VH-VL binders against q9ybr6. Designs and how they scored, part 26

Target 1, 148 residues: q9ybr6
Amino acid sequence: MSGSVLDEEAEKLMDYDYLLEKLYKKVPPKSGTSEYRIPEPQIIRIGSQTVIRNFREIAQALKRDPKLVARYLQKELATAASYEEESGQLILNVKVSRKVVNQFLQLFMKTYVRCPTCGSIDTKLLRQERAYMLKCEACGAEQPVKPI
Short names: E, the ipSAE of ESMFold2; O, the ipSAE of OpenDDE; V2, 0.75 times the mean of E and O plus 0.25 times the DockQ between their complexes.

## First folded at step 5 (VH-VL; framework fv_acasunlimab)

Design d04 (at its last look DockQ between E and O 0.23; V2 from the best seeds 0.00; counts 0 for: placed apart)
Fold by OpenDDE, look of step 5:
Structure d04 (fold): chain C 148 residues (1-148), chain A 120 residues (1-120), chain B 108 residues (1-108)
Amino acid sequence: as target 1 above (148 residues)
Amino acid sequence: EVQLLEPGGGLVQPGGSLRLSCEASGFTFSSYAMSWVRQAPGKGLEWVSGITGSGGYTFYADSVRGRFTISRDSSKNTLFLQMSSLRAEDTAVYYCAKDWDTAFIYFDYWGQGTLVTVSS
Amino acid sequence: SYVLTQPPSVSVAPGQTARITCGGNNIGSSDVHWYQQKPGQAPVLVVYDDSDRPSGLPERFSGSNSGNTATLTISRVEAGDEADYYCQVWDSSSDHYVFGGGTKLTVL
């Protein structure tokens, strides 16, 4: 039964998610890490667009390039995003709530910033050919993460 | 009108596998997170799994993690739940639920549910 | 794991006000949503974001949330309001939807 290319991709994604879950199960997060909080997004809605006014500050708190975080949001929200370097604002071509933006930013932190092994936020994201590697500077752990 | 149709329920033996489907219509499918919520006979609601609108994130209840896989096909407007290593305690009506947004906020629409019975 | 606690049952006479509570640690900092489920039917959203009401729902349904308790209030209760009611939150710490145990509302 020749599964469609889409079925194969879905299977691959499923396998990846499964592998990620297995990896996370193997290393219980150390309970002692204070919940690192990122700034709440300041949102202005203009027509069909949503502007995150303090996006630069958020990216700084995430210790990641604003362009990378923007790409992440673009993908997750399935919309175009434009980062303005001068103002530090992100413009999204979609109407989105503060709650949703905040949820994805929190997920970004959990996935691409926080070490799953020790809970440290002192990590680096290394781009590999087909994947990203999250490297922890505190404990030395390395984990593959889904490409952005 | 929003519609969620849940074919695929049935009887399965312990240790068996079953794939549920939810066919969505009446809204832009890819713009909304979707979840499976189950209800054992005479019991309360239990969230099982969720997937964001883009499919970028999947989440699972601890009770099903490693055994169940949620996925979606935007081209078919269909949500899936692949269930494996099924147990008697997995017996429930499984509801497909539409989220209010592309992330996890609340469920504004529910399917009618499909019964999954795990029994020897 | 985050837990929501509801009374298993609440009884009211027709025309009276029913109050169904949902307890959780610092639940007031979360958005609470409520669902009604009648026998043999799927759940239906009746209150969202603590106190907002979906279009088409009667004004008799209201919600509040503060401290450690969220409350669904049904004024002028009718026989048709007899159902199970569930509170729900998204727990961002565990990335789980969490439901209360449900409350059976009986109209006497």
Scores: ipSAE 0.859, ipTM 0.934, lowest interface PAE 0.6, mean pLDDT 92
Fold by ESMFold2, look of step 5:
Structure d04 (fold): chain C 148 residues (1-148), chain A 120 residues (1-120), chain B 108 residues (1-108)
Amino acid sequence: as target 1 above (148 residues)
Amino acid sequence: EVQLLEPGGGLVQPGGSLRLSCEASGFTFSSYAMSWVRQAPGKGLEWVSGITGSGGYTFYADSVRGRFTISRDSSKNTLFLQMSSLRAEDTAVYYCAKDWDTAFIYFDYWGQGTLVTVSS
Amino acid sequence: SYVLTQPPSVSVAPGQTARITCGGNNIGSSDVHWYQQKPGQAPVLVVYDDSDRPSGLPERFSGSNSGNTATLTISRVEAGDEADYYCQVWDSSSDHYVFGGGTKLTVL
């Protein structure tokens, strides 16, 4: 980075490059069900906000409506979240690291996507009675899950 | 100044119950995950249970799953561990530990610990 | 059931360098944290994220992590460094924190 770059632009670039270097160091070998393969969050921190640039891609990999995943993050991070439909980006009104976002996205996968019986991600969330149900399309298993 | 105070240890018989508490101050309690970590006399550290800042997730070591329940009360800035079906191997100093973030990253502060003794 | 393996003890003379290892399958893909526990005291963080130091810790404390081994290095060991040292990771497959068994550092 040149010595004439503005501090805010340099901070964004440094955060992105820093996260990429840490991500590449920490990306595990492909393995069975020990690590879900969600696209890594592309995060930019701007002031007190965090922007996830590839949020639509993440939601698609989770097989869920981006607005649902955004509500989940809003709840777990105790912050307001705004999903921008045109750009596919999520804006979180909190300063949060890639590690924390990734941990909650992995927990979302385990809680609301992956079948606990067979491990398939071919599942649906259905409204049944007073709760959400996780229905596996691969093995037919059903279980209640806490609402988002 | 972060403070974690763990009153509530004590002596119980096998099969008994005990509730530990950890009063937190000096930080926004609901913004951080919390854990219980124990250490049997002369032994190493063993993570027991953790809870996210929002309370949305709780996790337990296999040795205590089904017998212990972690909870938090943000109105009282207090972390709890409800222990039941206690066994001799649960005898340990129990530490309250504050995580760096609302999820499980690392512990930046520890309480002084409280002794739980399970004996007949 | 992820396991972290530490040597049970390490002895060094004052002024020398102590190296405490933490072995784990593919531990290099995890962030490793290190805690110091002096006799009769609560643990304190001395290294986080493999190699970062909390404020107030001297540069004598350093860490590294690659492959199957993380290492805590204490240069110019002082008598006050005598303690038990534990490595720790968050294991995402089990959703557990895992500690190593601990290493007693003795300063001769």
Scores: ipSAE 0.712, ipTM 0.888, lowest interface PAE 1.5, mean pLDDT 88
ESMFold2 (binder alone), look of step 5: mean pLDDT 92; pTM 0.946

## First folded at step 6 (VH-VL; framework fv_acasunlimab)

Design e01 (at its last look DockQ between E and O 0.23; V2 from the best seeds 0.66)
Fold by ESMFold2, look of step 6:
Structure e01 (fold): chain C 148 residues (1-148), chain A 120 residues (1-120), chain B 108 residues (1-108)
Amino acid sequence: as target 1 above (148 residues)
Amino acid sequence: EVQLLEPGGGLVQPGGSLRLSCEASGFTFSSYAMSWVRQAPGKGLEWVSGITGSGGYEFYADSVRGRFTISRDSSKNTLFLQMSSLRAEDTAVYYCAKDWDTAFIYFDYWGQGTLVTVSS
Amino acid sequence: SYVLTQPPSVSVAPGQTARITCGGNNIGSSDVHWYQQKPGQAPVLVVYDDSDRPSGLPERFSGSNSGNTATLTISRVEAGDEADYYCQVWDSSSDHYVFGGGTKLTVL
């Protein structure tokens, strides 16, 4: 099959998972479930740049490779991003507030980390060609998620 | 100077469709989230739908989910609301609103609104 | 889903202080924004992030937010302040903006 057909199938799988997430937002979690929190971003804004000083810790809390989370923010903020492995800091070539960064990190968790079937964050993200598959280690469900 | 112009609106029958547009100028359109907010006659403000600056996320109020679709076209600096399966309860003035940032923080500018009337 | 409750009306004499409340469960953990709407006009922002004032607005507009109540305070009220006032939050659990029902401020 051509690359265009595979891309089209990946997009359809991503749209399906996105639509399921929208539907599940109407079913609030039951009482007594633990709420997971992402560390607040420690932001320094320097001229036209934003530095997230605790980015490694944030990526660890999201259970994801810092470079993947950086690529996500680069896409959603329409800016270049540079992750410094030694310091664990992320440099964004845009002025952005902690509130905006936190909102996109929460959306990252909902889209790429939390299982839409059982709500667990104990998941793995598997790259399959032009799509990502979200595999839940708690319930075993596998669903496509939109590309980063 | 930031301007938001909402041409369109009008009278439609129940079950009908209508597309609203909002032409933006005076700012970098793709850098800001945008929303539609409506106000039924004699009632308060109701948020309808929003879209991030990148277009990566679209959100909808429960009252319109599955019937309305928000979209943006950065080449035309235009925000759209495709309205389908219209009901009498959708009768309102529809405002285009600019967010302060690329995500959902608060509205710093509003259009003057356009009236949509849904009746037989 | 998330509900913000405002009194339907508030009346004050010119020169006095108006206080408009916005009630919500744990609203103190959200940033609250306030809009003024005069008859036949679009809303305009008057307070953001609980207590911050847009550039060029007078200091007599102020806000606070704690516990279950946010408050818009207008000191030395003028006839030109007569309008409807709406509070607003972004509710991250539902991914919705939410408005309060609105408060009509009447200046006697």
Scores: ipSAE 0.723, ipTM 0.882, lowest interface PAE 1.3, mean pLDDT 87
Fold by OpenDDE, look of step 6:
Structure e01 (fold): chain C 148 residues (1-148), chain A 120 residues (1-120), chain B 108 residues (1-108)
Amino acid sequence: as target 1 above (148 residues)
Amino acid sequence: EVQLLEPGGGLVQPGGSLRLSCEASGFTFSSYAMSWVRQAPGKGLEWVSGITGSGGYEFYADSVRGRFTISRDSSKNTLFLQMSSLRAEDTAVYYCAKDWDTAFIYFDYWGQGTLVTVSS
Amino acid sequence: SYVLTQPPSVSVAPGQTARITCGGNNIGSSDVHWYQQKPGQAPVLVVYDDSDRPSGLPERFSGSNSGNTATLTISRVEAGDEADYYCQVWDSSSDHYVFGGGTKLTVL
């Protein structure tokens, strides 16, 4: 009995997983996710410390001073951090997962690098006496941000 | 043993305010992100708000943004949720939830929840 | 907003295997976590990071995640497994925790 193409389609329509797959194939990828990606942190754990091996590269991708990014992580992780200029590594005095580090780096990007007005990453962070100002070189927007 | 106690629920009129608290014990409070998750009667789980371990970041669901404020007091090991401009749709059991880490990964411990009823 | 889709209900006979799905766009690229909630109780973590189990949970509970679907599998289902199950992710695009709608597992 050559099950009619209609019967096969009907059976597939009854498959919840098939319906879900079809539904999600129709959802265009959110184009709005800035194509700009920072490198994934390369982490090694030594005792009670966490070392980010590629921290210099990450800071470069963020277009910020590694020491500034290090201070940010110190604050958010409530730990001491030491940036090694020679190796380009950051040493954190806490055991922390790659996921957590990455999450905070992404938040750093959103807060201190990406322009909230135009989405550009061509921005400068200006230190003022009591605040930081994020200035966009693309659209000229200025926004106060929390001090690091 | 990790404990999360949620006093402060109750009956409030629409437009009113209520402050929830969650007393945490059994872990280093400041090292973990905390969240509020609510569940309306007969409904599913809805994340309301979260705060990182250090308190550096606060996040809110769109449904409560501008009306709710999450905060924490490390000296008292207490999480707070200040609710204002309460609506009938805010009626729910509110759970305090401990995150696995200082950022937002998953919830490894939950309080027993406190009922908030918004009704005239 | 990112949405997780679960079937509203799943029914299984005792001793059989229950599979609860959680659908999301490219969910396989995210870590999925699962919670069990029994009537009148708070949720309890049963699977984290797609497939890991908390200490104290029976091996009957397992998880997988690939493509657009995460799955919680409960083998040799017992009456005590009757509960609501929720999948959850952290959406980094919106900085929100997102829960599925929940699935009621009934043991027949």
Scores: ipSAE 0.872, ipTM 0.940, lowest interface PAE 0.6, mean pLDDT 93
ESMFold2 (binder alone), look of step 6: mean pLDDT 92; pTM 0.946

Design e02 (at its last look DockQ between E and O 0.22; V2 from the best seeds 0.00; counts 0 for: placed apart)
Fold by OpenDDE, look of step 6:
Structure e02 (fold): chain C 148 residues (1-148), chain A 120 residues (1-120), chain B 108 residues (1-108)
Amino acid sequence: as target 1 above (148 residues)
Amino acid sequence: EVQLLEPGGGLVQPGGSLRLSCEASGFTFSSYAMSWVRQAPGKGLEWVSGITGSGGYEFYADSVEGRFTISRDSSKNTLFLQMSSLRAEDTAVYYCAKDWDTAFIYFDYWGQGTLVTVSS
Amino acid sequence: SYVLTQPPSVSVAPGQTARITCGGNNIGSSDVHWYQQKPGQAPVLVVYDDSDRPSGLPERFSGSNSGNTATLTISRVEAGDEADYYCQVWDSSSDHYVFGGGTKLTVL
């Protein structure tokens, strides 16, 4: 009888831990087909580096600071990134495909640009001490997002 | 040589929980996205869940959303799938699959799979 | 949800050419990948990025993708090619991997 109670408690604890973990995990919002398109990344590879030539234009399309987008890619690609303000290019210290870069840019759009409530791209990202807040200028919705 | 080992399968009752693991070797684990793909007996392949190389993004099939959690431990080169509220329709061979890159394109390596049976 | 459609079965005689189709709305705009699965085994990548072949795979395996149909072609079919074949894409709209229903290739 004692073993069954312990097993039940253990199961409850596991469920609780599971739920807690789920609450803290970043799940990108499922969005439908967006009419808004960002430019395709123009990539050149030099040695072990990947250069996104049109990165400034991409960042502009995303309506975000290129440095912010660069930090995002740096984190997601687990590599060093250097944004060149003069040329508008981003240099990544990794060999990466256009497909992968594009996928992460799309994820960036979905996570840090598009409003999950109304689908608007007229949003701003507000930095708080330990979190980021995505605020929609169209519908007024606010959503916490994982820090970059 | 790339190796993917999937221990943790077994028999579980409906409503129960099970945690699968996949131990990876032969490549830089944190540089590649990983996924779970399952196959019910006599059925086709069904993608279950995926996680990017850095672990920054998790994705789930609609059929498991809210019940399954994918995670990874880079220090142990291990991929996990926490399954809860298991149903009979979750019965399948579960494969650990390595993506060819950091994000989701295609699977270049598969584990041998582990059988999960959900039955009363 | 995005759906990939495959014929459930294809039969060919040894030495002939097998063609397995994968249908999807505007699939030609996506990269299609193909897996072979033999009975009791895990899937194995046989074609990626529509038409590229992994190292170690025979030249008999090829792929194409245009319009609404991707095709896996296996020339000079051998008994050892008998397997299930699955097409796959990444659907960026739903952020899901999508598999076709699979095609059983029988070598007569």
Scores: ipSAE 0.594, ipTM 0.819, lowest interface PAE 1.0, mean pLDDT 91
Fold by ESMFold2, look of step 6:
Structure e02 (fold): chain C 148 residues (1-148), chain A 120 residues (1-120), chain B 108 residues (1-108)
Amino acid sequence: as target 1 above (148 residues)
Amino acid sequence: EVQLLEPGGGLVQPGGSLRLSCEASGFTFSSYAMSWVRQAPGKGLEWVSGITGSGGYEFYADSVEGRFTISRDSSKNTLFLQMSSLRAEDTAVYYCAKDWDTAFIYFDYWGQGTLVTVSS
Amino acid sequence: SYVLTQPPSVSVAPGQTARITCGGNNIGSSDVHWYQQKPGQAPVLVVYDDSDRPSGLPERFSGSNSGNTATLTISRVEAGDEADYYCQVWDSSSDHYVFGGGTKLTVL
């Protein structure tokens, strides 16, 4: 057995994680309370702005700093975003639906939270000089992820 | 008026490459997700690939992943599909489709399509 | 991956009601969209979010979605409604759009 066996084991673990994700993500996102592990966004739209009233709770469910999740949404929605620490609310300078917000939050979970090797959400996101690293506390796997 | 124009496809041999483009006008291009959808002669619609408005996410159907690359250039208002390792089953009319939003919701506008033929 | 099943064809007399089904496991929990495609033309959106119509579409186009079946309903069918009809969802599990196989509506 050579070092290529370790590469093949990593490939098999990625396939296993894909199958687990597929099984656990069969719940449709259309149902707010059935969206896996992410609270339903409480949205108020005022003019051209969108306010997510429970943003702190959403970030807590994602296991990440609210300012980091806000920067992610600012990038993906191509708009300015302001997180208000006292209220825990996020203000987006764009009119956006709950469906779009939920889609990007699900993508955040898949990209920056869920371990691609074992499917666990018990992970840490570490900033390094030129990249972010996703470290799984359940299985020990780590990998670079795209910067926010 | 929203327009999506896919200039010329072509005839390509198996294993060859071809790059499709879709020139967009009449809307703020960078605000919307875009997709490629294909239709083999006499067959149904098959989604090929999509890209978010920001370009932050690219997704591919299993049949083309690893062989096709979607990209967008907001300075040119142009969507691209780089096709490589082409097979006979890739023969289809390829449509450019505009999403209703910056994420993947539904297609509100379509181009008229361009024919790609893969045969020896 | 997620599969949407449509009957290959439906035939209806002019003035009657056509019903085109789209079957999928738990499709009632998805937003279903419908496209009309006439020969040699690009598809056109006719229903979105299960039951909503784009501006300019007549009220005789309607839709429903519950359980394992979504349905496109065209009342008072006209010869101009002859086309292929496709249902579509976004599958968040795979991050893919999925189309049904299409239904050819014939008006006899």
Scores: ipSAE 0.743, ipTM 0.897, lowest interface PAE 1.3, mean pLDDT 88
ESMFold2 (binder alone), look of step 6: mean pLDDT 93; pTM 0.948

Design e03 (at its last look DockQ between E and O 0.42; V2 from the best seeds 0.68)
Fold by ESMFold2, look of step 6:
Structure e03 (fold): chain C 148 residues (1-148), chain A 120 residues (1-120), chain B 108 residues (1-108)
Amino acid sequence: as target 1 above (148 residues)
Amino acid sequence: EVQLLEPGGGLVQPGGSLRLSCEASGFTFSSYAMSWVRQAPGKGLEWVSGITGSGGYEFYADSVRGRFTISRDSSKNTLFLQMSSLRAEDTAVYYCAKDWDTAFIYFDYWGQGTLVTVSS
Amino acid sequence: SYVLTQPPSVSVAPGQTARITCGGNNIGSKDVHWYQQKPGQAPVLVVYDDSDRPSGLPERFSGSNSGNTATLTISRVEAGDEADYYCQVWDSSSDHYVFGGGTKLTVL
């Protein structure tokens, strides 16, 4: 019936709450979780083709090889695509709007660039024989993603 | 002339399964995203699931995630919804809807819908 | 998740103008689409991209979108306009389509 037992329990709970507070205060800000803006696609239509004039800049903003991003768009738009290395332009053999291109570029960011665990864009995409691996350099998470 | 025909539907027990079909004609099927939208009796429209034209992305409303699977077969011009672990609250008219483009922009055409009833 | 709010009902006399609102946080930054559904029928698109009219629909159907409110406007309302009306957006944060709860337009 001793108050010493109750005091010990209260002291223990207070120390635990204090420790939790210190741990939360010491969690550093996550880096690379800022929303990343993809440059607006500069679209020109030539006959039945769509040309993305600033495609190199878009691929650079996605931190990925332009040829990889081009293959992704070829797959998702179900069309032939050719990347012109000299001009940095992408030619798509389909008529497509800026809204559609932008939606797929944002999906590329979510699928192949942004870490699904912590949201950081500080990531690497590695190809292994059976799968692509997305490795986050901010939180260390690794996971497979579907091949392009 | 765009047409979307949903010949599936029916009565099923809770916990059961049902596959819905939507047969498309009058447009290049593989060029457009497709969705399923449902409407419970006397209620509003609820988007259920969508799939891009290529089939590269499938998205699901939270209410059906893990229970329903959307798919498409371009050789048959057919959209599917495989429904499993059905619940009474899944009772609704199910519409297939054609998107304006290969991605998710808006629905320009709808089927006439098919009734799914989940009841003991 | 993203929510669109519509009034449950709106009543209007023939020949008058009906305004149906769709509220959402920063909805003015989204493309809003509107569908008409008559009893026993599938929905039909009546406005897309905030203010654009599908081919074959009367100019009486128009739309606007700014701030936190999108509005479907039906001028010179006719008895045939009596229906349920739904607003819709694609929400890129959730990768979901979202519908408003619907508004029943009654033509007195």
Scores: ipSAE 0.671, ipTM 0.867, lowest interface PAE 1.6, mean pLDDT 88
Fold by OpenDDE, look of step 6:
Structure e03 (fold): chain C 148 residues (1-148), chain A 120 residues (1-120), chain B 108 residues (1-108)
Amino acid sequence: as target 1 above (148 residues)
Amino acid sequence: EVQLLEPGGGLVQPGGSLRLSCEASGFTFSSYAMSWVRQAPGKGLEWVSGITGSGGYEFYADSVRGRFTISRDSSKNTLFLQMSSLRAEDTAVYYCAKDWDTAFIYFDYWGQGTLVTVSS
Amino acid sequence: SYVLTQPPSVSVAPGQTARITCGGNNIGSKDVHWYQQKPGQAPVLVVYDDSDRPSGLPERFSGSNSGNTATLTISRVEAGDEADYYCQVWDSSSDHYVFGGGTKLTVL
């Protein structure tokens, strides 16, 4: 007796995993994932040090001075950082995972690059005496941000 | 051995304030992110707040934003949670949790928790 | 907000294999971690980074993660495995830790 297509569907509906899959297929990917992605950090570990090989490219994607981004990571990781201009690499005096580095880079983007008003990445960071100002070139919004 | 001790729980009236503390030992405190996770009676785990190792970033659940403040004192190896405008729904066991790294990955150690009861 | 979905309960006989699922949109692209909580106790990490096991945990505990479902597998279940199990991720979009609703594992 060829179990009716209805019986197969009923059995599948009873499958929790199947229901979950259907549920999540219906949820459109939140378009709000920032269309703008920075490159994934390429990490190599040497002894107690961590080297980000593609750091220059990352800084370029962030549209910020590599030295500024390096200072940020130095602060957040509570370690010494050295940017090599010739190689474009950043050397961190700590053992840190790619995941952690990536997380802080994403936070950097959110804090110091992306406009909180319009979401544009066309912004400038202006140094003031005691603070930084994030200025958006797209919408003109200005936002104070913590100093690096 | 990693230890997380959570004194400071207790009974508080709605609208009241309470400060939780977590004393950490057995690891380099400033190198790891810390979080508070709570569990209402008979309910699941709910992340409340987190702070990076350096203290540079603080994050809060929507349910507590504006009312709770997370902080840390590296000199005392202590994590704090200042709670204000407490509500009945804030009643829970509050756990101090150590993150695996200086940012937010997963919790490798938990305190035993402290009970906070918000009731008139 | 990102949501993790777990079945509220799973029952297994001693010696059998328990599978606890954690559903999430494209969860396979995230790192999933699992915690065990026994009554009156704090949670304990049992699986991290999808499939890695902390030192001291028995090999009976394993994890997998693909597509929209992560799974905690406990083979040769013992009475002592009776507990609540929670999956957890970090949601980078909202900068939140997210827990599943928890699954009560009952050993029959």
Scores: ipSAE 0.855, ipTM 0.934, lowest interface PAE 0.6, mean pLDDT 92
ESMFold2 (binder alone), look of step 6: mean pLDDT 92; pTM 0.945

